VH-VL binders against q9vpl3. Designs and how they scored, part 208

Target 1, 224 residues: q9vpl3
Amino acid sequence: RGKINIQRPKAPHYERARVVAVTQPKYPELPKAKSCFKTRAERTQQQQENPYNEIIAREVRNWLDHSRLVAFFHLSSITADDIFRVRVQLHKQNLHLKSYGSKIIEQAVKNTRYEAIVPLFHSNHCIVFSPDPEKTAALLRIVRRVPQMVLLGGIVEETMLSRNQLVAYAQMPGLHAVQAQLVQTLSQAPGHLIQQLQAHQNSFVQVLDVHAKNQMNEETPKST
Short names: E, the ipSAE of ESMFold2; O, the ipSAE of OpenDDE; V2, 0.75 times the mean of E and O plus 0.25 times the DockQ between their complexes.

## First folded at step 8 (VH-VL)

Design ba48 (framework fv_cemiplimab)
Fold by ESMFold2-Fast, scan of step 8:
Order: C-alpha cells, then structure tokens, then sequence
Structure ba48 (fold): chain C 224 residues (1-224), chain A 122 residues (1-122), chain B 107 residues (1-107)
C-alpha cells in the first residue's frame, strides 16, 4: 500500500511504522554447529554459542541498564491488533512493551539481584520498560483498559515491587519516604515478592476459570 | 538547553591519577546511561567506559580495564571517570556522552560534551 | 571485539556533489550502526542511529542504509558545513567500537 499526498496517511501509518521499527528485536544469523568431538571447554563454549539467545539476553540487559521503570505482566489471549494498539499508546509515553522467552530472561538476569524474577516468565508474559519512572501512572492508566494484561509487579529505581507496591508508587510520585519504606519491606524477605507475584498470577487464572465455569452454568458458554 | 560539560583534564605524569567530571544540565540525568569516549591527538574516536542509569552496571574497554573506574552521582547530575596508573597512550580529549538504547536501534549517543584534554607526559 | 572499517579514509569533494561513505563490521551487527559527524575542534554530533534513522535537527540530505556487515552514509548535494570527519560506530556489543573515520575535504 503506497502512501501519496491525496491519501495523507499521516500519524496512524507513521506511528505504526515507528512502533514496529522501534520494538522489533534484531536477530543475527545463527552460526553453524561445531564438530562433535570437543574438549570440555569447547563444548561449554558451544552450549553458550547461540548468538540469537546471547544477543536477546544482551538486549534485556541493555533495557535494564537504561530503564528506571520495569513492569511485568501476565498476558492472556489478546489479538495482534489489540496488543499493537496498546504498544502504540505506550510508546507515546516512552513506555516500551516487549516479550522475551523465559530462558533469555534467565540468562540476562543471572548473577544479578533480579534473578528471582525468572519464575514469573514461565507462562505468557510481557514486560514494559521506560527510562522515566514518572510514567508509572500513565502505564497503569493505559493498561487498566486492557483486561488481558494483568500487572504482576515491577522494578522501580532498582527496587523490586509487588503489584500493590507499584500501584502505591504510581499514586505518590516523588515521595521518597514511601520508596524507603518499600525498600525496607522488600529487604526483610525477598522471597515474599516472588510469592505475592506468583499468587497474583494463580489468582488471576483461578478467576478466569471460575468466570468461565459460571458462564457455562448460567448461559451457553463461548467455545473458548 | 541540554548540555554536558567536562572538567578535570590537566597534564599528569605517567603512573599518576586523575579524576574527570561531567556536569549535566537541561535534562533528567538519572533517566540516562552515560559513557566516556576519548580521542588521541590526530586520531579517531575510542570508546572508554559506560555506566547504567543507576551506576549498578559498568563497562570498560580492555585498554583501561583495571585502571579506570566510572561512577555517577545522580543527586548532583555528575558523571565521573577515575583514571589511575596513567600511561602516555591515555593522552586524549575525553568526551562524556548521553547514552541511549532501543531494541530497534541498539546503543547510540545523542548528546556530547565539549571534551577535556588529558595529557600524560613526564 | 567487533572491528569497524571505513572507506575511503579520505575524499575530496565540491559543494553540490553527492558522496557515499562505506562502513564494514567484522561480524553481523543487524542494523545497530550509528553515524557521527565531527568538525575540526568540535565534539562529535549524532547524524544517524540504527543504520537509517535520521537524528532530529539533521538535514534530510543525510541518509543511511545497510544491515548485517555493510553500511553506507550518503550526503546528497554537499554543503560547505558538511566538510568534516565522519565516523561509524557499532551499538551491538561491548566494547563499542568506532570506524577509523572518513575525512571529507574541499576539492
């Protein structure tokens, strides 16, 4: 579809092209496998030699290096067009919606204090990155209109926050006293954050199951 | 106006130490990763070191690893480069630059300081 | 380390000419290549990022293209202020590396 002066496609076409260009990962060509006979060191190197996984893990580390705000979401069934519209709305606020495999996230965060988040990504998920933590309120406002995206928690100012803590942070931007209390709470039991995030995810799944069952009981349910 | 201003470049003897500073103004410093790039007289650009927005991750060129330390003070909007065990090869104009990342573009530097000259000579 | 090479090392041109500078990476870097311009006695300034994205405020006569290992910077209708040194830089991996530079001189 060519764009010419008489059509004046403007913002929608520009915005889509921009979001696609900005958000799509760049995948390198994979190298050919090495020969079968190897020393132990060479075999270990070959296991680490998937450039696709290595580069995407590097991409995740770069996002962490450049983002004061990282938010984690469970992603239920959503159309490509719907998620694209969400991505466009987020991009206007300097919020970058990304999805990465759990192995890649594990590789990117290993040997960091964020390694504990890996279990959150064993199901459908997405992550929003932003350099600007003041955009947390805008993020929550946008995603509240997207029931398929369920907030699990996040990282703000290198501090891991549960869903409730992140919501509280969004309502009180610039309050350092609140941030200090959240940091203290997290430092008392790091495992509690992961437990809360896992419980939220499980509760969401349970709510969906109950909703589906109730619809099946009361009316002819949709086929799923 | 967005601005970066380096300072601290002077003549130092080989084996000496020096700390460079880069003062940022006109933008939210703590939202950005930062980097140092140097240029020897009459030569090209050489990346030296990088630091994440928080200072929690740092990166160095092999030529300076173990001798240089990068740090930042977000409350003062200032980036630092501590240079130890200086060599003649470290003689260069040192630039600080604002570092950006996007998965569609990779890493790039959009705002540069004016540079500060470090001369290492007896 | 990813080695970057540029060609030519220098070129002489006249105002109104169109010129092309080439940059090559020793391995595939996707589109993660940037172009910087440096005028004598001044700091570098960003022209193009991500191989083809024009930085805000940069004249449209500048354009970039390429992916993988081969990249080009094109300046259409060269202006007097374009006589400078141009550097490519890979933003793919650490350590970040620059090309050796291309000097664009008056003919």
Amino acid sequence: as target 1 above (224 residues)
Amino acid sequence: EVQLLESGGVLVQPGGSLRLSCAASGFTFSNYAMTWVRQAPGKGLEWVSGISWSGGSTYFADSVKGRFTISRDNSKNTLYLQMNSLKGEDTAVYYCARDLFDSDYGLYMDVWGQGTLVTVSS
Amino acid sequence: DIQMTQSPSSLSASVGDSITITCRASQSISTYLNWYQQKPGKAPNLLIYGASSLQSGVPSRFSGSGSGTDFTLTIRTLQPEDFATYYCQQGYDYPRTFGPGTVVDFR
Scores: ipSAE 0.665, ipTM 0.883, lowest interface PAE 1.6, mean pLDDT 81

Design ba49 (framework fv_cemiplimab)
Fold by ESMFold2-Fast, scan of step 8:
Structure ba49 (fold): chain C 224 residues (1-224), chain A 122 residues (1-122), chain B 107 residues (1-107)
Amino acid sequence: as target 1 above (224 residues)
Amino acid sequence: EVQLLESGGVLVQPGGSLRLSCAASGFTFSNYAMTWVRQAPGKGLEWVSGISWSGGSTYFADSVKGRFTISRDNSKNTLYLQMNSLKGEDTAVYYCARDTFDSDYGLYMDVWGQGTLVTVSS
Amino acid sequence: DIQMTQSPSSLSASVGDSITITCRASQSISTYLNWYQQKPGKAPNLLIYGASSLQSGVPSRFSGSGSGTDFTLTIRTLQPEDFATYYCQQGYDYPRTFGPGTVVDFR
C-alpha cells in the first residue's frame, strides 16, 4: 500500500452551479466534415451484426424471383393451430403463407421497384406467395373465412396493387389477356390520366364523326 | 408432357458470338424461374446463369459475367443465352433447366432439357 | 462463392451393394442441398432436394441426410441402372455451385 492523495480542500456548495450554468457560453456546433465516413462505417458494422437478417432477406428475394402473385396481410392474434390450418389449406392451392420481420422485408426490397411496400409491414403481418396469379381468387376465398387476416394489397405480375385493385383483379375470369389488360389499367399512375382522357376524347370524336356520317347518309324509312 | 428443348449449339471461332434458345412446353413457362448449366466434355456440371420468372433479376457465374446475357420471352415460352467473346473454355453441352424455390428446400432444378453442344475452336 | 466437395471422386461397387457418397460445403447452407444423377450421354435428373426430400418417381432405395456443411447420399441395394455420376448442388445462394461429381462404376 502506500497510497498518497493530496488535494486542495473543496469549496462549499452554495448555488454556485446554478450561477455557472446560467452564465456559461453556448459553444457553436462544429461541422462534422467526416460524417460520410462515419455513416459508411456504421453501415458496415450494421451489416456484419445482422447475418441472420441477410440470410432471410435472400429468402424473400427468392420468393419474389419465383412468384407472380404476392399478397400482403395484416395479421391479428391467431393461434398456432389456426394459422397452421390456414397454411395447409393455402398450400393445397400452391399458395405459400410466410411471415417476415419488417427490417428483413426492407433489406430484401431495398433498391428495387418494390421498396414502396415497406410501410405495409409496420405491425403484425404476413405474406402469401404464389407462382400462379390465377390463384388470386382462391386466395381471397380462403382468407374470407379467416377474420384475423386483413388484405392490405399485393403485387401481381410485378405491378403493385392496392386492396381494391387486387380484389378487382380476382373478379376477372381466367382469361389471361383480359387480366393482363386489367393489371395495366389498375397500375396506371396519376400521370397517365391525361393520356387516358385524351384517348377517350379521341374515341368520342370518332363516335361523333361516324354518327354525323350516318345522319348524312340516312334515308327516311317508312313503316310496313 | 413437361419438356425443355435447347437449340443453337454449333462450332464457333474464339472471340465469336452465339445465341442459345430453350423452348418450354407442357407447363406455364412464365410461372417459373429458369437457369442454364453447362458441362465441358468429360467434366462436371457448372452453373452458368439464372433468371427470375419476369426477367427482372438475373444472375451469372464469375466465369461468364460480362460476356453472357440471359433473357426470356414469356409470350414465346422461350429462354435465351447470348454468349459473346467466346473462349475455348466455353466449349460444353449447355442445359436449360426449370428452377424451383421453396423456403423449406431452397433452390433446385426439377426439369432439364437434353442439352445442346457448343464447340469453340478454330 | 460457396465451394462444394465430394468424396469419393469415384467408387466401384457391385449390384446389391449399399453405397454412401459425401458432400461438403465451404460454409453452412442449412438443408439447401440437392442431389442429381447423370447417366452417360444423358441430362442430369433430380434425385433429392432440400437434403432429404425424395423427388417424385425416384426409387426409395435413394436417401439423403445432413445439414449445415456435411451431407450424405445413400443408395441401398444398388441396381444396374444406378451406375452413373452423382452431383451435389447448393441451392442456398448465388452463384449456384455443384460438387465435382462422384462416378459410380461397376466393380
Scores: ipSAE 0.687, ipTM 0.885, lowest interface PAE 1.4, mean pLDDT 81

Design ba5 (framework fv_cemiplimab)
Fold by ESMFold2-Fast, scan of step 8:
Structure ba5 (fold): chain C 224 residues (1-224), chain A 122 residues (1-122), chain B 107 residues (1-107)
Amino acid sequence: as target 1 above (224 residues)
Amino acid sequence: EVQLLESGGVLVQPGGSLRLSCAASGFTFTNYAMTWVRQAPGKGLEWVSGISWSGGSTYFADSVKGRFTISRDNSKNTLYLQMNSLKGEDTAVYYCARDVFDSDYGLYMDVWGQGTLVTVSS
Amino acid sequence: DIQMTQSPSSLSASVGDSITITCRASQSISTYLNWYQQKPGKAPNLLIYGASSLQSGVPSRFSGSGSGTDFTLTIRTLQPEDFATYYCQQGYDYPRTFGPGTVVDFR
């Protein structure tokens, strides 16, 4: 028996994935960096009940089975290069940024305790998954530099948290016992919390609409 | 040092019940989904059951569905397999394994215990 | 259920040889295939995950390839410690399924 490095295989490290990609035969595939916006547009059309949706729904279910931290974000206009850099930074912290259509999420969480989250994903969105809830602080630090990603809320240890509650959770890393107590207390109010998360999402969408209208009040060139 | 240690394997008569335990150490147990895999004497590996990090989702092979129950106690870093209505065909070494998922790689088992032998015989 | 088959069921090889083991799935599983090595009397060890990604600590003489339904494990310059049974396993859907195994004997 050789030496065993049994502490490595939790999830592939970005450095390892990059090395493997360099040594693999190159195929012309779409860069993952561009997928968040482009996949959203394509997914709106693929929501016509194609069999591919079931495959992706299995992927979402697997993420939920393996993630103690799930964070929901509204996503504004962002370049493929910028989202790729964010994805790389997150991956180094074992944080996995993904985008899935609302129909796919509905299929994945149907008949599960998470079915109530489906309405959160009717707008442009991204989700970050991680097995490690202690990475919440690292997540928020990275996303703070990405104004196109706006935190809506999340799920920590099966407890749905609003944006403000998730921020508060992130600021308590030295008091893990207190964090666990807070999460346990909040587990009794999932319905009210989901409504708060949806209200925040709707308010944000309305703010975006107001911003768009204010821009339109100014004379603007039309690309047609 | 990441380690999984199974226990509970004994001789049981057909129709009997047995509970296996798997003690985890050297990693944050609650961060991982877990699985049980068995191997009958002289035969190949057979996946038995899996459980999500929280215990909220469980999965079973058709051969054990309705007879086996998988559970976990995250406060004790321990995985369990409750085996009921045991049959001779359940005779095997039972391994617990740590389960990992990544959408680029799928599901895989990166750390395995040494196994515990269950013998079902009269 | 997804059925897995392996070929050959057994093979004999000399130290320094290069060997190839194949694994086939009854339906497309993307690249979600893993290879495990089991030495006599020991627990299995993960060799390769996601069809081609080498597990930490595994020698570079091991390599995997394939996608969809057809997969291959290659061992270059076979060493004495490579005497073992090799299993493929689909990580695509539940129930998870293993191939029947390939026994590698040194002759």
Scores: ipSAE 0.676, ipTM 0.883, lowest interface PAE 1.4, mean pLDDT 81

Design ba50 (framework fv_cemiplimab; at its last look DockQ between E and O 0.43; V2 from the best seeds 0.71)
Fold by ESMFold2, look of step 9:
Structure ba50 (fold): chain C 224 residues (1-224), chain A 122 residues (1-122), chain B 107 residues (1-107)
Amino acid sequence: as target 1 above (224 residues)
Amino acid sequence: EVQLLESGGVLVQPGGSLRLSCAASGFTFSNYAMTWVRQAPGKGLEWVSGISWSGGSTYFADSVKGRFTISRDNSKNTLYLQMNSLKGEDTAVYYCARDRFDSDYGLYMDVWGQGTLVTVSS
Amino acid sequence: DIQMTQSPSSLSASVGDSITITCRASQSISTYLNWYQQKPGKAPNLLIYGASSLQSGVPSRFSGSGSGTDFTLTIRTLQPEDFATYYCQQGYDYPRTFGPGTVVDFR
């Protein structure tokens, strides 16, 4: 673990904590959100105004077409101010925080390999999209400070990963390590350079894919 | 520097086949969806085909659907357009472009190649 | 398919002029409209995305506005390098359609 300059003070004594609580400003009541960005009424209205469902489903498909990283979170009650601050922090890292109703997600992923994600959207949730899977570490660092967002898992390189698999992925030397290897081997023949880069990249992807497939293993029904 | 370079444009007979290539450099190719756009001589731009970052989703203009196939090899940083059953109306300069999406801005093509000329002559 | 139209089809202008080009979509496309510039013999390049956002490296004399179906590109203080063809293009739905172009020439 690297050097940490930040220390957490201990909670004040109970008597002092009572005084602080009495003198604290009252904050607005936290909304009971069904999504990151929409109230219950807004979500219901969108579903009841069904002519726009395909437009929003298309937006989700566009995100999937352009995102190597997709992360799914359970979302507990959170203020609009707090979720907006998180969205801004994520956006600076090319991480895009969105929410969509489960009906929209189901329509968007219909007839795709991602149909298995639909149950994740039965509860209150949000999604983060990014074209750059190397931003997974930045994502996890930012949301660690947001206890209302609980990581459920994600999709990296078209492979579904559990929470633990995604955390492990974020800790690996990734495409940056492949790029560094390329610089180190530029004096080699072009064929050797291509082979080395391809082997490193394929090995990295295969390790993650094997890990994910072990998690997704299902028993084939037997005839009776 | 971010660059796209098309190749493979040549004179072909009607009914023939041709494969175009687009070599990408200066950016992480596998992070991006890609697009083909064509321009007949003296005419405007026409979107032809698009492909997701992985190649798992492909899209085609009605004028080429069933005749053209789009693919990519992320390990070679290369985009392909396979063109079959070529017609005179397919004569054009073919551009590849790097595609972007953000729900705030929609879809847009931020980097373009120099183009390669395909001529279909009877 | 979403049809895109542009007006005018061509125009003549002098260096230093301010010009506007109009683009109209056959249905609402939100703000998902892009503008491209193409000089003779060259590939197009992106000027504006999302109706009003300038692409990196594009001079501030270019601006875009609009939403829904009606969009404009404005070039203030026209420079010699701005004589080109300009295309609008909707990024809302497939097929991704372009306008027919506007040719900006010398007087």
Scores: ipSAE 0.774, ipTM 0.913, lowest interface PAE 0.9, mean pLDDT 80
Fold by OpenDDE, look of step 9:
Structure ba50 (fold): chain C 224 residues (1-224), chain A 122 residues (1-122), chain B 107 residues (1-107)
Amino acid sequence: as target 1 above (224 residues)
Amino acid sequence: EVQLLESGGVLVQPGGSLRLSCAASGFTFSNYAMTWVRQAPGKGLEWVSGISWSGGSTYFADSVKGRFTISRDNSKNTLYLQMNSLKGEDTAVYYCARDRFDSDYGLYMDVWGQGTLVTVSS
Amino acid sequence: DIQMTQSPSSLSASVGDSITITCRASQSISTYLNWYQQKPGKAPNLLIYGASSLQSGVPSRFSGSGSGTDFTLTIRTLQPEDFATYYCQQGYDYPRTFGPGTVVDFR
């Protein structure tokens, strides 16, 4: 009794094969989730202009119009409670902590001089706004105690600053102090210059006097 | 004391030009956006123009767009409104105001000048 | 543009009265509404900002409420110095727009 090879069933009769081929249920191809292959660019374009995004973008523009100091931070694993605490501290100094989506920021700064900040917003981030650039030192002092907030950079008086530059700016004496120092330095400069010029003149006269005295002594004939 | 003082309001003929000034004192002028608001005789308040703290952004009412220019000199603590192609309907008291913004409160004007009268008449 | 309306256009009241002025926006402006007081021949003064926040130095008899499109200014125990014109203004978008004003005069 020939072992029925169950692994290679005999091909069905031609007619049966035809019937089976025609009666095979055509399952509709599951819509290939086109969404998985859409380029980041295509995904960004299909985001229907959410009227809400425009509203928030307007808010961002308003903050920029009213802020001489803008600081950008990366947020690491930070709790809502910690954020709230920091917000309260900042608010006491007239510093406003806000968080916006990257798309909103992009929309807000599109075709503006601030477009260069968009790459800073790839991850969880927050922004601090202030109308007073003198509050930079206070800002840095507060956030230094919050390791979850990492300074990325900022805008001071419409100038983009790196992290290091912003730190340096905060350490600078106030404009008035610098101006005062400059005025003091400039006021002292003429006095020193005059003193130096007079000193050189006096030394020159002394040398000439010595030379004249020596010549007079050489002209006195040794009366042998 | 925080103070705004407008000047430059005079009688001018239709089609003429005029420059208004607003001198700020008692606060750091460069920290604030500024606005112009006008009021025709016997009428209500009309927003005219706004400018950011740096002057980088300017806004205008449709009624004055293309004719008026807003500018500021932060070194002189002074806001300006250049008005060209003046019309009879531009006759008003012009106020400068300090602009404030907060996301919780929106845009508001917390300090106002006493205003300067501009009269456009033939 | 956002259109602002006020009601009433004028009202007569007596000292000691409580009065309410209404302001309506053509679209939602959240809480971004301000109230100003103007006396004859004087510049406007800010009373309320952000619909309900009292400006520093303004008496507590003034209060604001509302959100979205409908807002109210209430003056409790009207004083002689409160007879003036009151304007609402939206702080939501440019152009900034004012209501037509409400005149509060003596009965």
Scores: ipSAE 0.840, ipTM 0.934, lowest interface PAE 0.6, mean pLDDT 88
Fold by ESMFold2-Fast, scan of step 8:
Structure ba50 (fold): chain C 224 residues (1-224), chain A 122 residues (1-122), chain B 107 residues (1-107)
Amino acid sequence: as target 1 above (224 residues)
Amino acid sequence: EVQLLESGGVLVQPGGSLRLSCAASGFTFSNYAMTWVRQAPGKGLEWVSGISWSGGSTYFADSVKGRFTISRDNSKNTLYLQMNSLKGEDTAVYYCARDRFDSDYGLYMDVWGQGTLVTVSS
Amino acid sequence: DIQMTQSPSSLSASVGDSITITCRASQSISTYLNWYQQKPGKAPNLLIYGASSLQSGVPSRFSGSGSGTDFTLTIRTLQPEDFATYYCQQGYDYPRTFGPGTVVDFR
């Protein structure tokens, strides 16, 4: 009985995909074909950066391209078995629980409207993606049973919402026009996100404040 | 009943412009990224362009980059492809398709329209 | 640009035969490969996504396998409706690319 827990499949295709992703070479094969005219020095310089991070950052950008609901959580200590059970339950509702390093998140959102989320991911975290914003109620119902996951906030319809705003959004499922107006109204209450972030790491509040000030010229500012 | 219906394909002269439309029904259009794929007569499939659920991100094949623009109107459940500076090699049946993503499966197209023929000829 | 190749370009088979079509990517694409079927005069339809996941409504005689650069589509016990063109497509990166297609006909 010397079997490793990761060898006991609950969802074989998920397990295989993850194993393949982890065992992929750090250096992409395609740079040889794409950059035939680059000098040896340029090729060596590119290899100094880990291309694995760009591959995973691409995955995050794909999630953002395909998700109207993005929810951010602080993740306390939890066993692999417990988190897998949560992932399975969420997946039944078309909710996709993912964990990515802060550097990968930064690379994924660097030049996008979502760059402001970067400070949220310097602590232990996870993200739930879904194409369907009506699943927000189902998400909160499931997560209520998982004390290790603490909701920080999210993005709904490209609008950043605090924890309290996202909870309010979840209470009005199935009424698209009313929900859209609610999101617009809630996005005008800027204090809630800062309060929730402060509960976990005070340094993130400072980074967000600096970042928000630097983005004063944004045409649709949802704060101040 | 999930379906996509393309329209707008006609005969146009080289250098001309044309806008294709794709009407979606039977599903929540704004929940999905969308894509255009073309097929020249008697040839294989060629991916042309893709757009995120919000329209905030767009992607193009090198053969059409700078000439084609993809856009969407989620309130009308409609996808568009604006084609400018048309060439003979753009002659093809143009399909719109619903795009899906999952990190376990990658990008895939699960629902396809019936196609609309664009002919570029003098 | 990830180049996709298919082998064979065409094959002739009889009803009841089992056939295999191969697809190769110019670089590793993990399991991010899809198979589409196109019947004459019709739009393509999704058969398999993520190398091995069968699309809902697709008969179980279709199966896919592979990872990295080498992939296969197998059709067991060919039916008359299976005479069509089959395309592989990488879902790994933009631009998305298709194989040149494999024509399955009878003679």
Scores: ipSAE 0.780, ipTM 0.922, lowest interface PAE 0.8, mean pLDDT 82
ESMFold2 (binder alone), look of step 9: mean pLDDT 94; pTM 0.956
OpenDDE, second read of step 9: ipSAE 0.751; ipTM 0.896

Design ba51 (framework fv_cemiplimab)
Fold by ESMFold2-Fast, scan of step 8:
Structure ba51 (fold): chain C 224 residues (1-224), chain A 122 residues (1-122), chain B 107 residues (1-107)
Amino acid sequence: as target 1 above (224 residues)
Amino acid sequence: EVQLLESGGVLVQPGGSLRLSCAASGFTFSNYAMTWVRQAPGKGLEWVSGISWSGGSTYFADSVKGRFTISRDNSKNTLYLQMNSLKGEDTAVYYCARDVYDSDYGLYMDVWGQGTLVTVSS
Amino acid sequence: DIQMTQSPSSLSASVGDSITITCRASQSISTYLNWYQQKPGKAPNLLIYGASSLQSGVPSRFSGSGSGTDFTLTIRTLQPEDFATYYCQQGYDYPRTFGPGTVVDFR
C-alpha cells in the first residue's frame, strides 16, 4: 500500500475539502517574520500572488509612515537561530528588522519620494525600521557584533544618508535639534546616494568573491 | 506626562470653515503618526483622517475627502485639521490620537486627547 | 471598506460578573484588531491591541482573543469602573473602521 489513499482520501469530508481547495484562491504562506531575506522561490511566488504582494506592500508603506529611521543592510548567509537573536536584541530598542522582495518594495514606494531606493534591493538585503532616530547608535552597536549584516546606508528624517553619514549621525548626542541639523547638513541628492550605496554593494561583492575563492585554499580562522 | 490637547471647536454655520489644533506634550511628537477620530452626539466612533510622522502621507475617510485637510508642524508639536464646506453631519466631538504601527499588531491608537466639540448649525 | 459589527449592542451586568463582547469583521484582518474603552463624557482609551496584547496599565481582568473575522473581549470579575462603552477597531487597512460599540450598564 502506498502513501496515496492510505486514509481513503475519497471520503465525503476529504472530497469536500478538495473541492473547496480547488475552487478557492490559494495564497502562499506568509514568510517567517524572523527572516531577514527571501529566497528566489519566495520572491517568484510573491510576484505571482498579487493579493499577497499587496498585503506586504501595505506593510512596507505602514513602516515608512511610522519610521524616522530606516537603515539598509546587505545580508550574508546567517542561520535562523542567529538572526532570531539579532531580531530580539533590536526589538528591545524599538528597532524592527524586516526583509521584502524588490517588486514589493517598488510597489510600496511607487509614486512616493522613496521610489529611488528600489535599485538597492536587487541583492540580498534587510531593512531596520524605527520611529526613533536616536536609536541609530543602539542599532550600530548591535550590528557591529553581526558580521553577516553590512550597513549600506539609510534614511533619517526623510533624508538619504550614506554609511559614513549614518555613522556620523549615530555619534551625535541625543539632542533633537543637533541631530536634525546634522541630517540637513549631511543630506545628498538621491541619485548621488544611490550610486554610492550601489558602489559599496559592488565592492562588497568583489571582496566576498575574492574571500570565497581564497577559502578554497585556506582554513577559515576564528574571527574576533 | 504623555498628553494631547485639542482646541478650536466652536459653533459654525453650514458651509463654513474651521481649523482644529492638537497640542502634544510629554513625548517626541515627530516620532509618531497621528490621527483624528470623531464622535457625533450619542453615536459611535468614526475615523476621520491620518498623517504620517513627517506629513508626507495623508489619509481620509470618504465622508470628508476633498473637504478636510490634515497637517502637522513638528517644530511646534502640533497637529491640525482644516475643515471646509462643513455640513450638519460633521457635528461631533473631534479627538486627536497618537498612531502606532507594528507588523505583529497592526495599526492602533495608544494615546487620545480629551476632544473638542464642533457644532455645525445655523 | 472593512465593516465591523459588535454583539451585543448593550448588556446589563453586576459587579463581580464576567462578561464577553464579540466583534466581527466583514473580511479577514489577521490579528489586527484593537479594543477601546470609553466612559461617559470621556475620551476613549486603548485596552487591547493586536487582538490579545494588553496595553500597559490596563488591569489583567481584561483579555482579548480571536483571529481572522471573529474576535472576543472578556472582562473577568467586573468592577464599578468597567461600566462603559467598548469599541473594536480594525488596524488592518485604510480607511480605519470601528465597531458600533457595546454599552455595558449597571444592572
Scores: ipSAE 0.691, ipTM 0.895, lowest interface PAE 1.4, mean pLDDT 81

